Miniprotein binders against F-BAR domain only protein 1 (FCHO1). Designs and how they scored, part 1

Scores and structures below are computed, not measured.

Target 1, 248 residues: F-BAR domain only protein 1 (FCHO1), of Homo sapiens (Human) (o14526r1to248)
Amino acid sequence: MSYFGEHFWGEKNHGFEVLYHSVKQGPISTKELADFIRERATIEETYSKAMAKLSKLASNGTPMGTFAPLWEVFRVSSDKLALCHLELTRKLQDLIKDVLRYGEEQLKTHKKCKEEVVSTLDAVQVLSGVSQLLPKSRENYLNRCMDQERLRRESTSQKEMDKAETKTKKAAESLRRSVEKYNSARADFEQKMLDSALRFQAMEETHLRHMKALLGSYAHSVEDTHVQIGQVHEEFKQNIENVSVEML
Below, numbering starts at 1 at the first letter of every chain, in headers, positions and changes, except where a header shows other numbers.
F, E and O are the ipSAE of ESMFold2-Fast, ESMFold2 and OpenDDE, as the mean of both directions, binder to target and target to binder. V2 is 0.75 times the mean of E and O plus 0.25 times the DockQ between their complexes.
[cut] stands for letters that were removed.
The coordinates of atoms that the task and the answers printed are left out; those that the model quotes come from them. Centres of patches stay.

## First folded at step 1 (miniprotein)

Design F1
Amino acid sequence: SEMKVRIEIEGDPEALKRLLAFEAEILALELGLKVEVRVEGNKVTITIEGDPELVKQELAAEARLLAFRYGVKVEVEIKEE
ESMFold2 (binder alone), alone request of step 1: mean pLDDT 63; pTM 0.508

Design F2 (at its last look DockQ between E and O 0.62; V2 from the best seeds 0.00; counts 0 for: pae E 10.6 > 1.5, pTM E .334 < .8, unsure alone 64.439 < 70, off the site)
Fold by ESMFold2, look of step 2:
Structure F2 (fold): chain B 248 residues (1-248), chain A 81 residues (1-81)
Amino acid sequence: as target 1 above (248 residues)
Amino acid sequence: SEMKVRIEIEGDPELVKQELAAEARLLAFRYGLKVEVRVEGNKVTITIEGDPEALKRLLAFEAEILALELGVKVEVEIKEE
């Protein structure tokens, strides 16, 4: 939190822009995660169908007699592998629904903060505008003071001196108003920037927690399936060892 | 150097104008660009002045976000003047 506050003020509003850019990437990242999981589900489904086809090839060998017990071991293993990958496909399809539901919640949160973002940008624009006015007002005041001093040294008419004095007074008033506007705009800018930074950070933290939870669910689904695949392989090895040479 | 974004709107035009104005202000802030938004009927034209290659990358990202947020199809048309 304090890191954002300090760096945010040390970079010409660039920190605000970077934070908001990061927040806006959230919905895109959520959609990309859903697309990635969908592609993984397609891979798993394709694998499942290929294993089922391979099981049918093993069934063609079963009636021949000589290697029928070994072909049966291949058939069973291929069928079980197909089921493992089909189950993962289903788990991933369910996870996609969870990702999309989070995406909808995320969009609702982003819509609610839109006007606050605009308000913060307005404060930046106001400060930028008044900051440009201050040097101009100072320069004008200095020029009027120099003109007034020059006319005094030249012993100019009282009418010209009165006009110069009036111009100097107007320039001084303009400068004072510019300083007052600057101070007010800076105070508003500082408050709105801090509020926006805290809001953006909270949004990013919530997003990170949700994405980590979704990634955890993905990892668990894959891990559970890989454990089952390992069990299928051990069964395959045991079935091969149990085939009698006399049955061949 | 001038790029135009065409947005097809099938909803409340005043709501879309408000959100588009907010995004235009953000773009002007983020990239120091002059942005003009015009709405005629159900078409919105955004005119942005800047480096063409930087604008292409920027607008692709912003258009995708806008399409997601508004549920609209966003078409980007690049026209140099």
Scores: ipSAE 0.005, ipTM 0.343, lowest interface PAE 10.6, mean pLDDT 75
Fold by OpenDDE base, look of step 2:
Structure F2 (fold): chain B 248 residues (1-248), chain A 81 residues (1-81)
Amino acid sequence: as target 1 above (248 residues)
Amino acid sequence: SEMKVRIEIEGDPELVKQELAAEARLLAFRYGLKVEVRVEGNKVTITIEGDPEALKRLLAFEAEILALELGVKVEVEIKEE
């Protein structure tokens, strides 16, 4: 995560870029999470179906004899496991819907982010344009000052001195205007950069919170299912223990 | 060596063009890159000329984001000229 205070004043908006790119990573991460959960759900569904088939195998394979009760234990346990995994599949599918919904919200937010970026870039372009004029204005003023000083040293006519002075004054005014334009453009850029950076930081933090919440939901769903699976295994063990040799 | 990166997007040319133009401007600004956007039928191609290392990281990322945002197919080609 990029922090505003650490990166804001980097070269050529490095801080701005880092924050913007971090925000751009959000939708990708969301998609990847959805894909991951989808694959997990598919695996769970496949496993559920396989366990259901295994249950049928246990049912069909019931030998005529004293061991038939054990096959029933296998059947029941396999069915229960199949149901556990099917339930997890459902939970994960519901979670995918939540992830996708969040993804849609992110896209809306991202569009707003782009608008902010465009506004900031426009301010940079204006600043760049003015920045190019400023050195030229300074040079022009300096050249006029030097020319005026030269004419003074050469004891030039008052008329020529007055012309030179007028040129110098005009150059000074031009420089002043260039400086004012630069300062204005810079101030606008700095404000937009600050606003954008703060907004991007907030977006990133919000994204991370949502992702954490989604991951929490995922983990909880998996954990709950594992608890249920554990119970099925304990029941299986108990059922085997309850099948006495005399009942076989 | 000048690396030319080409991003091709299939979809609504006008919509893609607008979005790509915005991204292109950002890239151009940040990296001092030359960016060209071409529309050929329903295909939009972004060509970026500049430093390969900077472009490789950006283009894959931008293409995926654009694909997600616009619901379009994106192909990225990196050519060294």
Scores: ipSAE 0.006, ipTM 0.248, lowest interface PAE 9.5, mean pLDDT 79
ESMFold2 (binder alone), alone request of step 1: mean pLDDT 64; pTM 0.541
ESMFold2 (binder alone), look of step 2: mean pLDDT 64; pTM 0.550

Design F3 (at its last look DockQ between E and O 0.20; V2 from the best seeds 0.00; counts 0 for: pae E 25.5 > 1.5, pTM E .294 < .8, unsure alone 60.452 < 70, placed apart)
Fold by OpenDDE base, look of step 2:
Structure F3 (fold): chain B 248 residues (1-248), chain A 81 residues (1-81)
Amino acid sequence: as target 1 above (248 residues)
Amino acid sequence: SEMKVYIFIEGDPDKAEERIAERAKEIAEKLGLKVEVTVEGNRVWIIIEGDPEELDKKMIEEAQKLADEYGVRVTVEIKEE
C-alpha cells in the first residue's frame, strides 16, 4: 500500500500539477495573442499613415508636363493602399476585442478550476495523514502476531496465550480501521483527481479550439487585405499601361 | 466484502523473488486461496484473497517463514474490498 500511496502521491500528484500548470498557461497565451495582434494593428496603421503621406507627395508632383498623369496614378494607388491597410487595422482591432472577451471568459472558468484544485489538494492532505498512520498500525499488528507465535512456540500458559491473542485481535482491528480510513481517503482522492484531470483536459481542448478560431480570423483578415492590395497593384499596372506615350 | 491480504516482500531481485512468488503460490493453493503475485523491481507483491479470520494468521506465519528463509522484509496489508 505504501507503493499505491507513493505512486499516487508521487506520479499522480505530478501529473495533476502538470495538467493544472497547462491550464494556467491558457490565459497567458490569450493575452500574448492579443498583444501580438495589437502590435500588428499598430504596424498596419503606421503603414497606412505612411502611404497616405506618400499619396500627398505624389499629389505635389509637377502638374505640368507629360509625366503629370502618372503622378495621379501614384496618388490614387497610394491612397487605395493606405485604405487597405487602414481597413486591416480596423479588422485587427475588432479581433483584439474578441480575444479579450475570450480572455475574460477564461478567467471565469479558471476560478471554478481553482476551487476544484483546492478540493483535490485537501483530499491529498487527508490521504497523507492517513497514509502515515497505516504503517504504524501494520507494524504493531505484525509485532503482535510475531509475539503470539513466539509464545506458542515457547509453550507458554494458556492464560498468557489468551492475553496475547486479545492483543493481536485489538491490533488487527486497529489496522482494519486504518485501512478503511485509507481506502476511503484514497477513493475520494482518486475520484477528485480523475474529475479534475478530465476537466483540465476539456478546458485545454476548448482553449485550443478557441485559439485556432481566433488565429483563423486573423489569417483571414490578413489574407483578404492582401487580395485587395494585389488588386490595387494590378490596377496600378493597368493604369500605367493605359497611359500611352502619345497621351503623355 | 472479500478481504484481501497483501503481502509485500522486499528483497534482492534475481532468484529469490521467483522462488518467493512460487512459494507464495504453493501456499495459497494449499490453502485454497486465490493468489496474485506481482513482481516490480525488488518488490514482490502477493495478494491473497480469502476469509480474513483464516488468512491473516496463516499467511503472516508463512510470509514470515519466507522472509526468514530468504532474508527479505515482508509487509502485510489487509484490505477489505
Scores: ipSAE 0.000, ipTM 0.151, lowest interface PAE 16.1, mean pLDDT 76
Fold by ESMFold2, look of step 2:
Structure F3 (fold): chain B 248 residues (1-248), chain A 81 residues (1-81)
Amino acid sequence: as target 1 above (248 residues)
Amino acid sequence: SEMKVYIFIEGDPDKAEERIAERAKEIAEKLGLKVEVTVEGNRVWIIIEGDPEELDKKMIEEAQKLADEYGVRVTVEIKEE
């Protein structure tokens, strides 16, 4: 059995409670990822606007004159850099849509999961009810056994011994039936706990795989932008070298 | 009909199974009772054969004190076989 399955029934059913709490955190983690990506998109958008402002300054301050060709190089570079960061902003906004779509599907799955948790808790209640009644049946049987032994030690008549034996047998039968009800309720509880554990484990594994894929998309978007920024910088250097001093 | 007492131990068997089973065997042997121990997953079954009069309040208290020490549940069941 897996580490997860072997420890699910640990001390006071801690495994079930821990697993359920973990899967309940899934939608929270999904929302937190969307919020993080949204803040990163805001940072990139702010940078893009700042570079666009620099591009406008270069355009507005470029008269026909000595430095005009160099101001045009600054304008082109600033404009292209603003576009790089704007593109990343849009990629991140698209990724946020993917994260939120996953979150909506996740909520449907978790609603069904919550209904099964209620069923499992109902099985716990049934088991608890039978368990509360079982000690009374056991005590009654033990009392009948003690009565029978007391009458035997006191050299009681055979008639009274027969009556005591009959009462003990009936109490034993009642106890046997109570134990059978307990065993049935216990089996139902254990089956429902196992089913819930397997479902929770599958949900957690699916969640982690999907989150990893979303983080991969995030990482690739950032890397693509980094490459584009590097290309803009190389172009800027080349454009500076191509400006003739006679034009200055 | 002979009476049998079943002691069920539920919880984390990795912590407690061996020690609880050994203590139950020790007590039953001092009382001269036949004891069998069976493990099924996270359940430990301790079957004691003998006169139910010997299963007094003291034996139940000892089993519950041991369960409290190891943080597991112990249930005593009586079956007529």
Scores: ipSAE 0.000, ipTM 0.074, lowest interface PAE 25.5, mean pLDDT 72
ESMFold2 (binder alone), alone request of step 1: mean pLDDT 61; pTM 0.424
ESMFold2 (binder alone), look of step 2: mean pLDDT 60; pTM 0.429

Design F4
Amino acid sequence: MKVVIYIEGDPEALKRLLAFEAEILAEELGLKVEVRVEGNKVLIVIEGDPELVKQELAAEARLLAFRYGVKVEVRIVEDSPEEAKKRAEELIKKLIEEG
ESMFold2 (binder alone), alone request of step 1: mean pLDDT 61; pTM 0.442

Design F5
Amino acid sequence: SEMKVRIEIEGSDPEALKRLLAFEAEILALELGLKVEVRVEGNKVTITIEGSDPELVKQELAAEARLLAFRYGVKVEVEIKEE
ESMFold2 (binder alone), alone request of step 1: mean pLDDT 65; pTM 0.555

Design F6 (from F1 with I9F A24L V37Y A63M; at its last look DockQ between E and O 0.19; V2 from the best seeds 0.00; counts 0 for: pae E 12.5 > 1.5, pTM E .414 < .8, other shape alone 3.223 > 2.5, off the site)
Fold by ESMFold2, look of step 2:
Structure F6 (fold): chain B 248 residues (1-248), chain A 81 residues (1-81)
Amino acid sequence: as target 1 above (248 residues)
Amino acid sequence: SEMKVRIEFEGDPEALKRLLAFELEILALELGLKVEYRVEGNKVTITIEGDPELVKQELAAEMRLLAFRYGVKVEVEIKEE
């Protein structure tokens, strides 16, 4: 990219550019997390419905059939598994609400940060303008100095020498004003850049902490469900052992 | 009360590619608006469905930033279609 934006966001402004880019990515990452959790909740709900269907199939076993006691064990286990996954679905749906709430607050903060970036861009435009004029003012001053020295060497009239001196003094003042404008514009830009960079850094750190906390909640919900599934399996095994061959 | 807001960009083809590949998607997501676009030569027409004042308020700074960063000249026209 060869635009002025590359210079503004380039080597000397690299940290600012990186932080601002990261802040802009935040809302997208938050939405992507919500979408991921939503898809996982759909998977869990589908699993729960499938297990409930198996439980219903097991309940069709005849009370008078020889396998009937074992069909009841299958029914109970399938019901409990369906409930485990349904509970996870509900926990994930609640977590999605938390993610979306954070996303709304994040967008409000991002909108305020854009105002600061616009202010910084205004300062860049001022700096760019005075930077374009400074070399011209210097050249004009040097040209007036050359004219004045040439006239002195040529032994020109005092009236023409005085006129050249006045032009040189006016060019010197114009150059001085251009340098002052440049220094002021640069100082303003650097102050705004630093303040914005510090704010962006703090916001990115806060964002990452929030995202990690949300992922922690996700992991905890999944872990709780896995423990419950293990308990259901142990109960299933015990119930099978409680059915004797004579009852079959 | 639904309106289409038409925003036209006129600019360099390379700026157009950069606009479409990243920043436009971010802008649409940040504002929660549905965005459609067409490319016709050196022009990109973006159609945004929403309240004209809300779109103008939410997009003004973003459109200026996009124009500055990618060298795209921006002409904003709000039309009720």
Scores: ipSAE 0.000, ipTM 0.291, lowest interface PAE 12.5, mean pLDDT 75
Fold by OpenDDE base, look of step 2:
Order: C-alpha cells, then structure tokens, then sequence
Structure F6 (fold): chain B 248 residues (1-248), chain A 81 residues (1-81)
C-alpha cells in the first residue's frame, strides 16, 4: 500500500508535511514579530535621544531679546516629545518580553507536537512495511491455489493432494495475518494522523489569537503615544499663541 | 558568523527530509539563532547565524537523535562563512 505514504509523506502530496509546516511557521512569525518590535523600539529610542539633543540646542538659544521666550517653548516641547518617544520605547520593550514569553511557551507546545509527529511517522513506517509484505502473501497464496488446481487436474496421488492442500491453507493463513496486520497498521496511522491534524489546527488557531493580541497591544501603545504627541503639538501652538508680540 | 548546514537523507522521501529540516530550524529558534531555510530538489539547506561551536554541537546532537528516531541515515555538512 502506497496510498497513505504517498498521500502524506510522498514526493507529490506532502499532506502531513504541509500541516507540520504550518505549525512550525508559528514560532518563526513570533520571532519575526519580536524582531520587528525591537527594531521599532530602537528607532523610538534614537528619536527620543535626538529630540533631547534638539532640546539642548533650543536651550542654547540667545537668552536675550524678544525671541528668547520662544526658545523656551521649543525646549519644553522638544523635551516633552523626547519623553513621549522614550515612554513608547519602554512600552515596546515590555511588549517584546511578552512576545518572547509567548514564543517560549509556543516552543514548548511545539516540542510536544514533535512527539506526536514521531509517533505518526512510526505508524507510517509500520504501515509501509506491512504493505510491502501483503502483495507477496497474496501472490504466494494464489500460486499455491494454482499449484493445487494443477495437481487436481493431473490426478496426482491423494498424499500429494493433501500436501498441496496443507500448503494452500498455510498460505491462506499467512495472507489473513498479513491483511490483519495491514488493517491494524492502517487504523493506527489514520487515528494518529487525525489526532495530529486536529491538534495542528488548534495550535494554529491559538497562535493566531495570540498574535492578534500582541499586535493589538502594539497598536495600542503606538496610538497612545501618538495621542500624547498630538497633545504636545497642541500645547506648542498654544504656547506660541500665548506669547504676544507685546510680550516679546 | 553564518553557518550553512546541508542535510542529506538516504532513501527518504522529500517530505521526510523537509520535516527533519523543520525540526532543525525549530532547534535553531530554540537556541535564539537566526535561521534561513531553503529546499532545492533533494537538497535541504539551513543557514544559521550564531556561535559556530554551539551550532555545531547542538546540530550534531539533534541530527543523531533524529537519525535514531526516524531510522534514517543523515549526513550533515556544516560550512562556516
């Protein structure tokens, strides 16, 4: 029998491989997400530091003259922006920890999955072995039947006929055993394959839910920071407006 | 450093070869290593960035385990780049 092997493990269909491939992509995507968030956090930190430097530049503005108060507005706003981006950096760093923790949990689950994969593969190997023996057993039985029929037609001695009959019966029993082993091996494989498929599906669904939750946290952190940044910009405008030409 | 791992399995179907490659990829992830996976015909290549010595040791151990577990002959070529 090549059907199950060819279907799930063969060079053409790769059914079981596809399922396992989907599962293994989970940890990869989790790592990639962590890397992405880490890169974003680095960018935010860099921007924060740059804004802090910009604040210092503003503070070095001419303290004398009518424009001096506006330099303070620039300084304050730049400092506030620096803090906003620094806070986002911190939030993202915390989120990375959450992503990594999930990744660790996911890998543990994947290890358990590997044991199931191994078990299924073992069942495939057993089935393959039995499947190869089954045709041979059938052929042997058929050959014995033909031989017995030949001897019958040739009117051989009863003793020879009895011997042939005994051989045929033994061949029949061997075939029966081969069929039984095949059926057992097939049933075991089918059960293991079904169980694995269901587990893989559940793992994928669970992974997607976790990834969506992590992405939600990411989006929320970014959004909150952008709201704060927006407030700083509005304050900047108001501070400028509050500095009248007469006050300068 | 970048390491390229070539995995060859004697007599195994393509699906099994790739499955074993996936396990090695996951192992690399477990070790916190950057992994690239490529299949070209019967050739499976895993590129791993990390400590060469650690990678070699862990992969060797894993390949032995996999060979034993699946009853297959596994040949591994590790190239350092």
Amino acid sequence: as target 1 above (248 residues)
Amino acid sequence: SEMKVRIEFEGDPEALKRLLAFELEILALELGLKVEYRVEGNKVTITIEGDPELVKQELAAEMRLLAFRYGVKVEVEIKEE
Scores: ipSAE 0.021, ipTM 0.341, lowest interface PAE 7.0, mean pLDDT 79
ESMFold2 (binder alone), alone request of step 1: mean pLDDT 72; pTM 0.669
ESMFold2 (binder alone), look of step 2: mean pLDDT 72; pTM 0.670

Design Q1
Amino acid sequence: SPKIEALARLAEFLREIVDLAKEGDPEELKLAIQEVEALAKRIEFLAKYTGNPEVIKEALELIKEAVELLKEAKKGDKEALKKALELVEEAIKLAEELKKG
ESMFold2 (binder alone), alone request of step 1: mean pLDDT 69; pTM 0.630

Design Q1b
Amino acid sequence: SPKIEALARLAEFLREIVDLAKEGSDPEELKLAIQEVEALAKRIEFLAKYTGNPEVIKEALELIKEAVELLKEAKKGSDKEALKKALELVEEAIKLAEELKKG
ESMFold2 (binder alone), alone request of step 1: mean pLDDT 62; pTM 0.520

Design Q3 (at its last look DockQ between E and O 0.03; V2 from the best seeds 0.00; counts 0 for: pae E 22.8 > 1.5, pTM E .381 < .8, unsure alone 58.548 < 70, off the site)
Fold by ESMFold2, look of step 2:
Structure Q3 (fold): chain B 248 residues (1-248), chain A 105 residues (1-105)
Amino acid sequence: as target 1 above (248 residues)
Amino acid sequence: SPKALFELRKLIAELEQAVLKLAEKTGDPEVILEAIEKVFELLRAIAELKKGDPETIRQAMEIAREAVRILEQAAQETGNPEALDRALRIVQEAIDVAQRLSEQG
């Protein structure tokens, strides 16, 4: 994990960390979906070409003989199946264009938000720096208080007591300044963190809704093709039944 | 008197331990309340040392009330560095007052 994530996303901020990482995965997921659909389109195109070749073989294998009507049934069925799968190939290629268009818009949205997140990063660094300094100022002040009390118990001269009091007062002022800086940095950090969390949540919700819509389009295209294939099969069965033995 | 000086030194040592505990644990309400109680014990010891001088008692009680209020606020805002700073300033003020008053006596 990055230094930024470890300091910004501690145990109590786990949900915010998950949102941030999910948003960063968006463009990767979009590209992976496009690649998946492209591979499916290649499978469908290969199937279409194989069926077209089979249809051609049925045509070339039926010029003579008593089986000519049945070879024609094979030819018609094979040709229609080739067309079904070719049309699915085309639908998937169109869907790939939609996925890539969304990816382009997603990239623009992420770039626009980049400047707004920079100030949150700066606030994290400021808070981290002040948080590291505060314990040191606190320890120094307490050490000066203990030194001052030890000198009082030892019946030390007024000169040494005045010197110790001055050191304690300087340490107290330094601690007060550190506390003021910490409170200011914390308030700035908390506001910017909340704004970023709300933005990441909205971006992730929009991404998931859009990806779901693209998957729905994919499923619909495949379903339409399966319906067509079923219709071709029913026609095939009916054509076989319509061929009489007398014709053979 | 020797007895009063012994009690003052004992209470200052107890405040020192409470301050060290605050520095180590930060934000524990029970530790902060312990420090408040030690401040009150110190201020009562100072008032008894002066035989109930009205102005000394009034000043001691005012400091104690302010210390309790600020340290109680710090206990409510556990982990707040500003509340810790207020608590440490009040403890140091109580120590300073006690030492100045012991010098007068």
Scores: ipSAE 0.000, ipTM 0.094, lowest interface PAE 22.8, mean pLDDT 70
Fold by OpenDDE base, look of step 2:
Structure Q3 (fold): chain B 248 residues (1-248), chain A 105 residues (1-105)
Amino acid sequence: as target 1 above (248 residues)
Amino acid sequence: SPKALFELRKLIAELEQAVLKLAEKTGDPEVILEAIEKVFELLRAIAELKKGDPETIRQAMEIAREAVRILEQAAQETGNPEALDRALRIVQEAIDVAQRLSEQG
């Protein structure tokens, strides 16, 4: 896992917005998972009902004659398949409840993180305010350095050089103070940002673990049903073979 | 803290880049100022390190402060390659100390 901390120091302090955006996707993914499982459950229920109807068709449409035993095989198999898919529907409906419960817990956790977000945003505003002064101080210092270098090249009087040097020193001191203020404001921001980043990373890791567990439960439910369906299919084959032997 | 170490490593890398630019663009006041800013950032990161021996931290901070002083002087003495070379050496020394601190933490 790439440390969240490594990616968030991008240009222009956008790292916080990226982090906060990533954290906001957590509840969305949980909802989308619930919606996906719900749709699957609906499909399985629909299939179960269709298989149950197919079973009735096999039972009611039973012609007299040597083929009649095969209709019973179709009926039994269709009923068993209907039950398998209905059981899967139930399991998925229960899983949806677990997903939704997790979603509620997630929202509570996210609500607590809003306070940290506000504190970090305040630090960003302070940093922004101080950052506006830094270019001006830098420009002033550069201009003084250029002026001093020009005067040096022109072989200007020592008195004028001393005056230029004094101005450059004052500009350097002003720049230093601006940098110190910037660094202090940045330090506060960085501390808050990193604390938030670590918290958001822990939240995301926890989220991914929960999502993985929910997906595991989904996969297991589907797999178990497929094993049962496989058994029904094998029984169907055996029953067809048995009827064929009896008909010979 | 792992956090402070991560920040320190980042600042070291940024300072190394600034020093490289300074070496390539000797006498460019903008590059010198960028390097000064990075040294101040490094100094702050070092000061925030709670892990490590206090003497090493003190030494790194002292070197960083001296680096700032010399870089400021080099910036004032635009076109003095010897002053810039001295500044670069001291900045590199500060980087080396900071790097050792980052590896021990």
Scores: ipSAE 0.000, ipTM 0.227, lowest interface PAE 12.4, mean pLDDT 75
ESMFold2 (binder alone), alone request of step 1: mean pLDDT 59; pTM 0.467
ESMFold2 (binder alone), look of step 2: mean pLDDT 59; pTM 0.443

Design Q4
Amino acid sequence: DPETLRQAMEIVREAIRIAEQLAQETGNPEKIEALARLAEFLREIVDLAKEGDPEELKLAIQEVEALAKRIEFLAKYTGSPEAIDRALRIIQEAVDVLQRASEQG
ESMFold2 (binder alone), alone request of step 1: mean pLDDT 61; pTM 0.470

Design Q6 (at its last look DockQ between E and O 0.01; V2 from the best seeds 0.00; counts 0 for: pae O 16.8 > 1.5, pTM O .484 < .8, off the site)
Fold by ESMFold2, look of step 2:
Structure Q6 (fold): chain B 248 residues (1-248), chain A 104 residues (1-104)
Amino acid sequence: as target 1 above (248 residues)
Amino acid sequence: SPEAIDRAMEIIREAVRLLEEAKKGDPEALRQALELVQRAIDLAEQLAKETGNPEKIEALARLAEFLREIVDLAKEGDPEELKLAIQEVEALAKRIEFLAKYTG
């Protein structure tokens, strides 16, 4: 890449590169979400197992001690908390299935889009090529014009002036074709860049909406479990109040 | 197919080199260059039939067109016009190599 090339394209080509990079990150972010939820499910399962173990510890303290009614309150609460966290584990595992299903649909959509992207990238290459050639064609034409004027001033033979005129006419035709190629390449580039930007933007918007919906499902599952945990803790407090000191 | 495109580009680069040597008045260099150009034309047209990519097909067809123009210019043309035609072939070769990397 030359400095001229980067400076010439910078605004449009850089914008396209940013959009394309963003679209390519979609499947990566979907996998990262699945991994995050999987780690949360592991945390919840570990907590569930720890509460079940704590419940068993409370059972071991029960048989004949005066604290036995309170150990039973601990046991019941610990069992119920273990169940709450196990249920959240299962909800998160189901959500992971939804995230992975979406990931598969993303891959299908991305694959179908590939051929359209190639057309846009080719338009960038075509414009780059004609942009490099246009100044050279203009220089050739100007040189032929100067040669023709020099020969006219020198009173050169008609044969030499006819040769110079032919060379100038051919250079003019080549320049005209080069300008036409540039205008066509510029128009094609601008249209394809616009079409690709709109397509990439639509893909990104759809992705973000779907990811937000998946996060909403995650939040709802956590909220439902939190409500259940709160009910277990309220029951725990009431069971403590129901145990009288004489029963101890 | 990418390897076939690489071979075609090597043939084109050698043809361009020989055309530059032919400017020094070497008739054998001109003859060899035109033979390589004709082989490059044939290979570009074959590759255009083998690829399913519309952009490669167009680029290879345009390459064959400019290579035919080079044949005409090398025989009876203005040396400066030949130089410009060679530069157009070089730009197309770069475009084709780019497309080959992107489309396999």
Scores: ipSAE 0.158, ipTM 0.656, lowest interface PAE 5.3, mean pLDDT 82
Fold by OpenDDE base, look of step 2:
Structure Q6 (fold): chain B 248 residues (1-248), chain A 104 residues (1-104)
Amino acid sequence: as target 1 above (248 residues)
Amino acid sequence: SPEAIDRAMEIIREAVRLLEEAKKGDPEALRQALELVQRAIDLAEQLAKETGNPEKIEALARLAEFLREIVDLAKEGDPEELKLAIQEVEALAKRIEFLAKYTG
């Protein structure tokens, strides 16, 4: 898991966009998981219904003849399989409810984070604006210093020197203000980015824990059903073995 | 005098420090750095005239030339050139420190 703090120093302040994008994927993954489980549940239900029909087909087998007892074995096994898959369907449907409930809780948490995101975006915009002005203020100050130095070397009149000095002082004040604004904007940005990064990290960790728990429940439900199916298959074998050729 | 060279080196070190601070956008640090650079140039030129040691004269003359080049680069007003000039000052400071160690 990449620490969100590593994205703090990303080129061109893209760290926030990356973090925000990652947070947005959380609800999407939850929805996709719900959809996946829903499709699996539908498949299991369809299979259950098909097995139930197969059981009916077995029950319609000719009651006459030596093979007739085996039709009952097929019927019983098919019914049991149908029930196993139906139970899995139920378990998966219940799990979908849990996933959806988690999704709703997640959306509430995400709504609270939007205000923080907006505040951080504003800080990024302010910093961007000041960062663009700072080089210009520096350039202007340097140009004024150079002009003043040139005039000094040229032994220019005191009146012209005084004018140049006044311009240099004004440029210095403008640069100072730009630096102060930059430092303030940077500090605000760094604080907000750190706070957001920590919050997003905690959200992502919590999300992944929930998703892992939901996947665990899914896996357990499927595994339990497969154990039951295995038992039905073993019973089927035993039932066949119990039907001797002499009994047929 | 050796003492005058040491003073020049102190002025250059302080100028470099202030230039590094000026990179942070402090206009006062930049002004002070430029003043110290000019003082270092003046002192280097004076020492070059007063020093009878040809090696020290050459080292000081080179220092003065580099400092002039920095001032000239600073005069062109290009932020990239200023950045380069500061890098050159830093390189020069290292070179001067190297020369001071080897000419001392």
Scores: ipSAE 0.000, ipTM 0.116, lowest interface PAE 16.8, mean pLDDT 75
ESMFold2 (binder alone), alone request of step 1: mean pLDDT 71; pTM 0.635
ESMFold2 (binder alone), look of step 2: mean pLDDT 71; pTM 0.638

